# VH-VL binders against Defective in cullin neddylation protein 1 (DCN1): the designs that were tried, part 27

Target 1, 240 residues: Defective in cullin neddylation protein 1 (DCN1), of Yarrowia lipolytica (q6c0b6)
Amino acid sequence: MVRSDWRAQEIRRVMTFTGSKEKTARDALEKFDWNVEVAIDHILNTPQVDLSGASKVFDKYRNADSDEIDLDGTIQYITDLGLSLEEPTVLAVAMTAGSPSVGTFTRKPFVEGWAAIGGDTLPAQQKLCRSFAESMTSLNADFQKIYKFTYGFLLQEGQRVLPQETAVDYWRLLLTGKYEHLDKWLSFVTEKYKRNISRDAWNMLYEFMLFQAKDPSLESYDEDGAWPSVIDEYVEFLKE
Below, E stands for the ipSAE of ESMFold2; O stands for the ipSAE of OpenDDE; V2 stands for 0.75 times the mean of E and O plus 0.25 times the DockQ between their complexes.

## First folded at step 13 (VH-VL; framework fv_ciduvectamig_arm2)

Design p3 (from n1 with heavy chain K103R; at its last look DockQ between E and O 0.79; V2 from the best seeds 0.78)
Fold by ESMFold2, look of step 13:
Structure p3 (fold): chain C 240 residues (1-240), chain A 125 residues (1-125), chain B 110 residues (1-110)
Amino acid sequence: as target 1 above (240 residues)
Amino acid sequence: QVQLQQSGPRLVRPSQTLSLTCAISGDSVSSNIAAWSWIRQSPSRGLEWLGRTYYRSKWYNKYAVSVESRITVNPDTSRNQFTLQLNSVTPEDTALYYCARLRMITMGGIYFDYWGQGTLVTVSS
Amino acid sequence: QSALTQPASVSGSPGQSITISCTGTSSDVGRYNYVHWYQQHPDKAPKVLLYEVSNRPSGVSSRFSGSKSGNTASLTISGLQAEDQADYHCQSYTSSSTYVFGGGTKLTVL
């Protein structure tokens, strides 16, 4: 009984000094052997994001037998966000929530990712998705992050390169309406290049698209420069 | 490109187990962008989805309520196949059985884009 | 019997347009745009014609189109041709995370 009273008092002391919630204060005290000064220092020097809101959203869609959102939970979640499964915006959600693969979410990345940007409720996440969609209408730095994320997101365990069919599907998803010469690139990949896609090839296409937008005739293209061979081959294909 | 080849017996006695195999070429049973299903067709019930399996770091299965007490769908990564086992069959299980791929794009699969050739299974004494 | 209701048969003359309906509930067709259509010729497996109400996969004729209103999805075939004679099935995703099909519609081209 007496032990319970002094612990409650120490918890309140930490809460008063730090402004933290009771659970945060108790967890820190337990971690550091009820040393108040160390617990206070830990809380003040370790940012604490409130994860409870995003955690409640995760709970709504998780598989009852596990702590994962499976394929069916994912379909329900994306639908409730107001998104089509074929929208590129879904990849912004996957990146934000740290999805490990198509059709799944795990708790820690989901909750931490949404909480970090204020996605504490389903309506808040819906609003953020509208912002994602707006930022994805053009080739910009935010879109480039999602583009680069997508390669690793699609790799299956044990794969070192992305199958060509998969790369083509996701180039269409991401770049339709954003890269004027997309059809020419896809024709080159399927008809001439005929190889699976490395991460370097995936990433360097984006850099080439930016270069080509500033130099449509490719007058300043240097075949002996730092472009990977796949881009040199594409430029030759364009000259035909 | 993707092809599904079915095999298994066409005659099964009542109360026995129906077992069918679907071999996959041009894709992997553990593909992170696909799921694999069994569907059957009969004149009285039309097309009827039976169950689905897919891999995302572990195997997930889902079965239709009408058969969930009797069905198992088993993936086999070493042979790149998946099987249907339906226990305690009756003549009402007589149907044309298909395996099919559930197409997934970004985050979910919703339609069956490749189908096996079909196996007509008759359940009779 | 079937979870989704389709007419058992429809018919039309070459060059005409026909529409096949698929009626479900607020828990499937009325809730999701994950409604699909399959064509099945005799002794062959079904082949997807439309997905997500109105999207056409590569290799499917533009004569096939789709729409949805409330709990009913529709497949429209314009410019009927003899090869369109087949069975047509609709399919929907459900709020119970299952897949349901209509009873099928036999199209006869007169």
Scores: ipSAE 0.711, ipTM 0.854, lowest interface PAE 1.4, mean pLDDT 89
Fold by OpenDDE, look of step 13:
Structure p3 (fold): chain C 240 residues (1-240), chain A 125 residues (1-125), chain B 110 residues (1-110)
Amino acid sequence: as target 1 above (240 residues)
Amino acid sequence: QVQLQQSGPRLVRPSQTLSLTCAISGDSVSSNIAAWSWIRQSPSRGLEWLGRTYYRSKWYNKYAVSVESRITVNPDTSRNQFTLQLNSVTPEDTALYYCARLRMITMGGIYFDYWGQGTLVTVSS
Amino acid sequence: QSALTQPASVSGSPGQSITISCTGTSSDVGRYNYVHWYQQHPDKAPKVLLYEVSNRPSGVSSRFSGSKSGNTASLTISGLQAEDQADYHCQSYTSSSTYVFGGGTKLTVL
């Protein structure tokens, strides 16, 4: 029996037992080194996500000459989602759809990202965006994920730290209305600190915001703790 | 701070090519959070966007329909600059030319936040 | 694409409030909230005054405000000052993925 024939039979077998599409069957078999039983079990126990819907949405906005959504496609897409570019919710979309860089999407992460959370249609995605917007209104776990995501998303190729100006812009975007002392922080960064922003600094600011909310007087702040130096300097700045 | 410095000839003869250069400081021509444009200003036409270039895994260019057949915007990563070439110029192309950065916040660029000093280019015999 | 329509000139006295209109189409101003305003002093490049209809960049006075209704965006300058004398340009994104400017408005402070 020719190897090709054997494989075809195994695929058919998996399809018969699971009711799955050929591609799904094949992928599972390949993943588990053509172990039919394991493949069947995997398919039966793993929710199959239909990617076709999200793929159609992608097709609507992709560049005519490439399989990517470019800047103009992105602007149209974001607009059709009912969002404006100058709002934090757009970053949630970028994260969800696995955007590799500002103003672009690629098919696979876009399709898989949306499909995973039920974004199979533009209306479904619009609905999800409303949920994202709600999550962006306060310091919560979902917001923190987006906040952390944003740092890496903004880094230029070869950059290890975020330019101060960029950091300031996005702190204004993300933290306005969420951090009472935002103006003090920005003043500190621009007038005192005057350096580019590390990932650690970016992430730990979020933690500090939470800390400060619980201890406004900062009486329990420990300089010997796991705080980055920038936060220590900021605390000193606040005491002046 | 981002700065754009323009250079190039200020006088061009009809049917010749207008060429300008915009040198970037404080940012990269291949920035993943910016795009770069040429805009011109004249009393007759006001401000007019001419073209845009930006890099996202590859270079993307878009031009205004009015000049699409004659215009080329070229980035130069080695010199961190981008250029404008406008072929077959006529007196109608006489204008103050600006290079500008198209601001990209979150996922798109929609307005121009930094401008060059401008270059008056006169098309005359 | 045709330029957005602005009044050629407006004037006001110090302390007064003036409004500059920017009228487009359903393919630009009417479609997007991506209408921006630029201030241009003589022999200077345009400077962003407002972005996305009503947002002020850092350093821009609160005297400047913006709104949009239908195909018309508006810039309002309250408490006019001599330094406000300049040209004002509106700009919009278009459905053709282009950028269009208004014809510009010359503001004279009397």
Scores: ipSAE 0.838, ipTM 0.934, lowest interface PAE 0.6, mean pLDDT 94
ESMFold2 (binder alone), look of step 13: mean pLDDT 91; pTM 0.925

Design p4 (from n1 with heavy chain I105L; at its last look DockQ between E and O 0.82; V2 from the best seeds 0.80)
Fold by ESMFold2, look of step 13:
Structure p4 (fold): chain C 240 residues (1-240), chain A 125 residues (1-125), chain B 110 residues (1-110)
Amino acid sequence: as target 1 above (240 residues)
Amino acid sequence: QVQLQQSGPRLVRPSQTLSLTCAISGDSVSSNIAAWSWIRQSPSRGLEWLGRTYYRSKWYNKYAVSVESRITVNPDTSRNQFTLQLNSVTPEDTALYYCARLKMLTMGGIYFDYWGQGTLVTVSS
Amino acid sequence: QSALTQPASVSGSPGQSITISCTGTSSDVGRYNYVHWYQQHPDKAPKVLLYEVSNRPSGVSSRFSGSKSGNTASLTISGLQAEDQADYHCQSYTSSSTYVFGGGTKLTVL
């Protein structure tokens, strides 16, 4: 028997009540002046996310000479997820894992992004990808996040607008089967508008698609409203 | 729209270095949605991919195993072009050489969508 | 590099359909759907016809279609026309992160 160390017993009490590791318990106690109740409340209101599983997945695909998943690792990874490179679901993966650009992943965003939603193993990620695919079959809030993410994801360093050809390719990828008038929109962009695509134009097309779904005749469309000029021009094109 | 224009010698002596250039117009050699490749064609081997370069914060290269010890593919952002250097050539390197763009969709390569005009290189002693 | 196997030549008459096979291994055609087809007319660079087995880029006729089963991909050309006379190449991505091509098939339209 040795003399009691009151700090050690308080650390053990926090660990026992919360299930936390010693470091977590000690850090919380030190932060909150060794107030056990406050430390316990802090730990319980700060859910732990185990990063080790997603980190092992990243290790499988990373470049041997760097801590990045390069183009080849990305292709292998997307294939092992059971996805085609042409599937829009891959953009949900890119957003979830915080990919900085086409054909790359970096460790921290990848691991934290997957771990936050339970993507702790490749099979878990595969299952989550099936859920992503289901959520991407309609114009909903989750799909809108992926749609908006895509614009910035495709911009090259130093660009402020997306080249029209790139925007057309990704509109077709994202919106086929989701926007009844997609072919008319693409015809308008390529034949009449003929300009590169701003972020506002990209984002506001989504809002217009939601508006048009509720008002197919566009009788409530207000050309003096807050729509960008490209949408005003498109509405004019639809009335021709 | 995108055009790839090749230049370089048509006759190279054995043991020398074959050097070809591919100039890009309508796109950037540092495009974040493309990669740039060299491919050659001969009657004995058909089309043969040789190597690829692309930019993502830094340059990455990949080469076919058959030429890995002899090949370098180098981008040049100032001239918007990329080069092939193939060292220690032999008559077996006689071929029609193409540069090509690998168009990438979502997270990976799709297909070679733009090709240069081709350069017939003869390796002869 | 694993070469993909194609027939050296095929022939067909105008209006007929033909199929060109491309056989690889479980490390390329059998593993990935990253199989592509290129058409090459004499003295011209190859031009993509199909990507990822069966997808047609804009401007490619619906007469061209593709499929894959096991280690073999197939290009089918329906309603043969004189301008279809060309060489046809398949390409696959490999487990070694390389690209391999078939030996090519010369299509003769009789």
Scores: ipSAE 0.740, ipTM 0.869, lowest interface PAE 1.3, mean pLDDT 89
Fold by OpenDDE, look of step 13:
Structure p4 (fold): chain C 240 residues (1-240), chain A 125 residues (1-125), chain B 110 residues (1-110)
Amino acid sequence: as target 1 above (240 residues)
Amino acid sequence: QVQLQQSGPRLVRPSQTLSLTCAISGDSVSSNIAAWSWIRQSPSRGLEWLGRTYYRSKWYNKYAVSVESRITVNPDTSRNQFTLQLNSVTPEDTALYYCARLKMLTMGGIYFDYWGQGTLVTVSS
Amino acid sequence: QSALTQPASVSGSPGQSITISCTGTSSDVGRYNYVHWYQQHPDKAPKVLLYEVSNRPSGVSSRFSGSKSGNTASLTISGLQAEDQADYHCQSYTSSSTYVFGGGTKLTVL
């Protein structure tokens, strides 16, 4: 039996047993070195996601000369989602679609990210964006994920800390209406702290916001605790 | 703080090439949250965007249709600057030229937040 | 692309409110909320006043506000002051992935 015939037979076998498409069967077989049993088990135990829909959406906005969505494509895409660039929801889109940098998307993360949550069509993605927008209205677990994501997303190559100006811009974007003391924080950062922002500082601000909400007087604040120095300094600033 | 410093000749003869340089401080020409543009201003045409360059794994350039056939915007990462070349200039290209940073918020370039000092370039025989 | 349409000049007295219009098309102002306003004093580069129709950058006075309806964006300056005398430019993103400016408006404070 010619190797090609054998492979075809094995693919058919997997398809018959799992009900999967040929591509799925082939991919699984290749992944597991044509072990039919392992391939079958894998297919049966792994949710099969159709990536074709999300891929079509990607194709609509990709650059004509490359397999990437560039700045202009991104602007059109975000617009078609019904969003504006000033909306924090756009960061949720960036995270969901695995954007590598501001104003760009690559196919694989885009397609896999959207498909994983049912974003197989532009209307479906629009609907999901509405859900994202809702999650961005308060300090919650989903928002925290986006908040944390944003820091790394904004870092330039070779940068270990976020420039203060950038941090301030995005704190305004993300925390307006969510942090009562945002103006005080920004004043502290720009007038007192006057340094670039570390990841720890960025992340711990979120924790501090939650803490402060529970203890507005900060009576239980422990300077010897696991708070970064920037937060300690901020607390001192607040007491002045 | 971001600063843009322009340099280049202020007088260019017709049919020659206009060349300007914009040196960047406080930011990188290959910034992942910015793009870099050339804009010119004249009494007859007002403000006119000419072209843009930005880096995202590779360089992307976009030019205005009005100058597309004659314009080149080149980044220089080694010197942290970008240049403008405009070929075959005519008196209509006489203008105050600005380099500017296109600020990007979230996922796109939106407005020009930092500008060079401007360079008046006169095209005359 | 043709420039956005602005009045060539507007004038007002100190303390008054004035409005500058910026009219585009369905391919720019009408399509996107990416309309921005710049203030330009003599012999200076333009400075951003408003971005995305109505947002103020840090340091910009609350006297400046913006709105958009259809293909027309508007800049309103309340409590006009002598220092507001300048040229004002609107700018929009276009469906052709370009940037277009208005013709500019000269504001004179009487």
Scores: ipSAE 0.840, ipTM 0.932, lowest interface PAE 0.6, mean pLDDT 93
ESMFold2 (binder alone), look of step 13: mean pLDDT 90; pTM 0.924

Design p5 (from n1 with heavy chain M104L; at its last fold request DockQ between E and O 0.84; V2 from the best seeds 0.84)
Fold by OpenDDE, fold request of step 14:
Structure p5 (fold): chain C 240 residues (1-240), chain A 125 residues (1-125), chain B 110 residues (1-110)
Amino acid sequence: as target 1 above (240 residues)
Amino acid sequence: QVQLQQSGPRLVRPSQTLSLTCAISGDSVSSNIAAWSWIRQSPSRGLEWLGRTYYRSKWYNKYAVSVESRITVNPDTSRNQFTLQLNSVTPEDTALYYCARLKLITMGGIYFDYWGQGTLVTVSS
Amino acid sequence: QSALTQPASVSGSPGQSITISCTGTSSDVGRYNYVHWYQQHPDKAPKVLLYEVSNRPSGVSSRFSGSKSGNTASLTISGLQAEDQADYHCQSYTSSSTYVFGGGTKLTVL
């Protein structure tokens, strides 16, 4: 029996026992080194997510010459979602769909990311985007995830710190309407600090915003606390 | 601060190749948040976009239909620059040529935020 | 692709408000909100004034504003100043994944 025939038989066996599609059966068998019993158990115990819908959406925007969505495909995709590039909601889309870089998507993370939350069709994704937009209106846990995600997402390969100009742009994008003292922060960064922005600085700004909201006078601020130096300098700047 | 410095010949004969270089400082030719373009300006045609290059796991190029058959935009990561080659030039290709950065935000390109100093290229016998 | 349509010239007195139109098609201005405006002084490269119809980059005066309706985008300059005398260019993304500019408008401050 040729190896190909044996594999086909095993796939059929898994399909028969689980009622799964051929692709699901094959993927499980491959994952577990063609152990039929383990594959069957896995399929039966794992919710089967239909990835076909999200995959079709991907196909609509993918590059003609590669299995990737490029910059132009992304622009069209974002447009069809009913979004504009200046909207922070687009970053939520990037995070959800597992974008590897600005203006691009790959099939696997795109399909898996959307399918996991019911984004099997473009209309479904549009609806989800509206939900994303709502979460972007305030400093909440969901927004914080996107905020933290954004730093790493913008970094180029080999870069450890974010250029100041880029950081400023995205602080404006993400924090406008959410941080009352945004203009003061940006002035501090551009006029006083004048350095590139570390991940720690980026993340701790968020914590500081929350802190400042609770203590607007900053009376309880402790310079000997676990704040990075950039935040200490900012507090000094605010007192001037 | 990002700076673009252009170089290349200012006089090209008909049927020859126009070649320009744009050196980048303060940013990378393989930037995750930028694309790089060539634009030309003439009194008759105004501003005209010619082509774009950017890197995302691989290089992507897009050219204007008007010059697609004659144009090549090449990045050089080792020198942090990109070049323009326009073949078989005619007097109609006489223009002020600019290299420019296409700024990307969130997931797409939006506008040209940094420009080179411009290079007037004259096509004449 | 054909250039976007702009008036060749506009003029105004100091303190006045002027508007420059940029008319495209359903494949560019009418399809996307990715219309941008550039200011160009003599012997200088274009400088971005507005991006995505109405957003101002840092350092751009609030006197510059933008809008879009249908296939036409508009740049409005309020409180016209002598320094505003320049050429103004609109630019749009297109459905062909290209970038198209307007013909440019020469603004004269009287």
Scores: ipSAE 0.887, ipTM 0.942, lowest interface PAE 0.6, mean pLDDT 94
Fold by ESMFold2, fold request of step 14:
Structure p5 (fold): chain C 240 residues (1-240), chain A 125 residues (1-125), chain B 110 residues (1-110)
Amino acid sequence: as target 1 above (240 residues)
Amino acid sequence: QVQLQQSGPRLVRPSQTLSLTCAISGDSVSSNIAAWSWIRQSPSRGLEWLGRTYYRSKWYNKYAVSVESRITVNPDTSRNQFTLQLNSVTPEDTALYYCARLKLITMGGIYFDYWGQGTLVTVSS
Amino acid sequence: QSALTQPASVSGSPGQSITISCTGTSSDVGRYNYVHWYQQHPDKAPKVLLYEVSNRPSGVSSRFSGSKSGNTASLTISGLQAEDQADYHCQSYTSSSTYVFGGGTKLTVL
């Protein structure tokens, strides 16, 4: 066996010193004109996330003719995660995996999103889903991120506001058991407000729920404050 | 409120194409929270799902194996409708045909929440 | 023949409870909780009664309940009333990414 490539030696040297995969070592060497010392320094000072595990999970569910997980692949995936479609936890999955819309995943957001939190295998994703479910039991910062994500996730291209029927469905999904006055809010929206839901209205309901939890009598509510008019109208409805 | 209105011929001769239209009001055929299906009902087979179409950046179709060689479901965004075309029909295709919306919530389809009024199609000479 | 097996008919007297079964396979009812029930009165389209085994859409009476064990789902109607006389259909999602229905059950209120 004769030595065939001094560049192969440099790649092995970088891999040995950094623990990186061949592609990472080669890419760094090519970027820095095959200067081994500079390539090693770059790799050690630049965090790398291994996407291969999450990518294999994506491959299991993708459409045979495209690089997307379609509706049927999504249903299989959610089932294999041990989740039912009626669980709000699936919205945490959608946010984590960067789903662009109901019933769809695309590769890049999916693999990057899961890899970033250690979801490198289906069992790892299943375990993370149990943590998501725990965070979905109360109004907290993690749940608020999922709540706010949901509005944009549901918008059609070209829509400026969310249809009221859709907003009502997802308020029931997300907020049942979390907002004591949910039925009053939904009655206000359907019987009095009767308009489609802006992003501001969606987001500010969450802020109001936190405010109302700290001040159930609303004695410190300032109708001249920074609340949108929809929240002023809701407070008036509550006092009728 | 979503309403589905069906139209099309009620009598079709064997070997011809059965063609039905479902017009949608109160929703869009390209809705990101819905999929659209044809379902038929006969005494011999009961309810039978035939196929589904939905839009996510492009159109996706799925058909029941029993009819997949003969069926096409075509959406039309300009008219906000979708059609059933079933080729080479036989008397066994005589049935009450429904269009229906498959409600999508969270990440997938759950159940058929809105149905058309039904069209009884007879296949005979 | 239907993909899911339901009794062809059941009957009960007003005020009684009745149960309608829906038996599939390990590739549909046994695999997924995407099992739904529809009520169909004469000359009307089916109307969803229960979804995902046991959930009621708004406006459906709490007299209707559902359960599933193994490959069999069940619809129970308590406090039977005359207006419950109808056909009842179960539906399941399948591992082949299709939708299958039972043959239907005619409920007669005596």
Scores: ipSAE 0.782, ipTM 0.884, lowest interface PAE 1.0, mean pLDDT 89
ESMFold2, look of step 13: ipSAE 0.757; ipTM 0.867
ESMFold2 (binder alone), look of step 13: mean pLDDT 91; pTM 0.925
OpenDDE, look of step 13: ipSAE 0.851; ipTM 0.932
ESMFold2, fold request of step 14: ipSAE 0.768, 0.759; ipTM 0.875, 0.874
ESMFold2 (binder alone), fold request of step 14: mean pLDDT 91, 91, 91; pTM 0.931, 0.934, 0.932
OpenDDE, fold request of step 14: ipSAE 0.869, 0.847; ipTM 0.939, 0.931

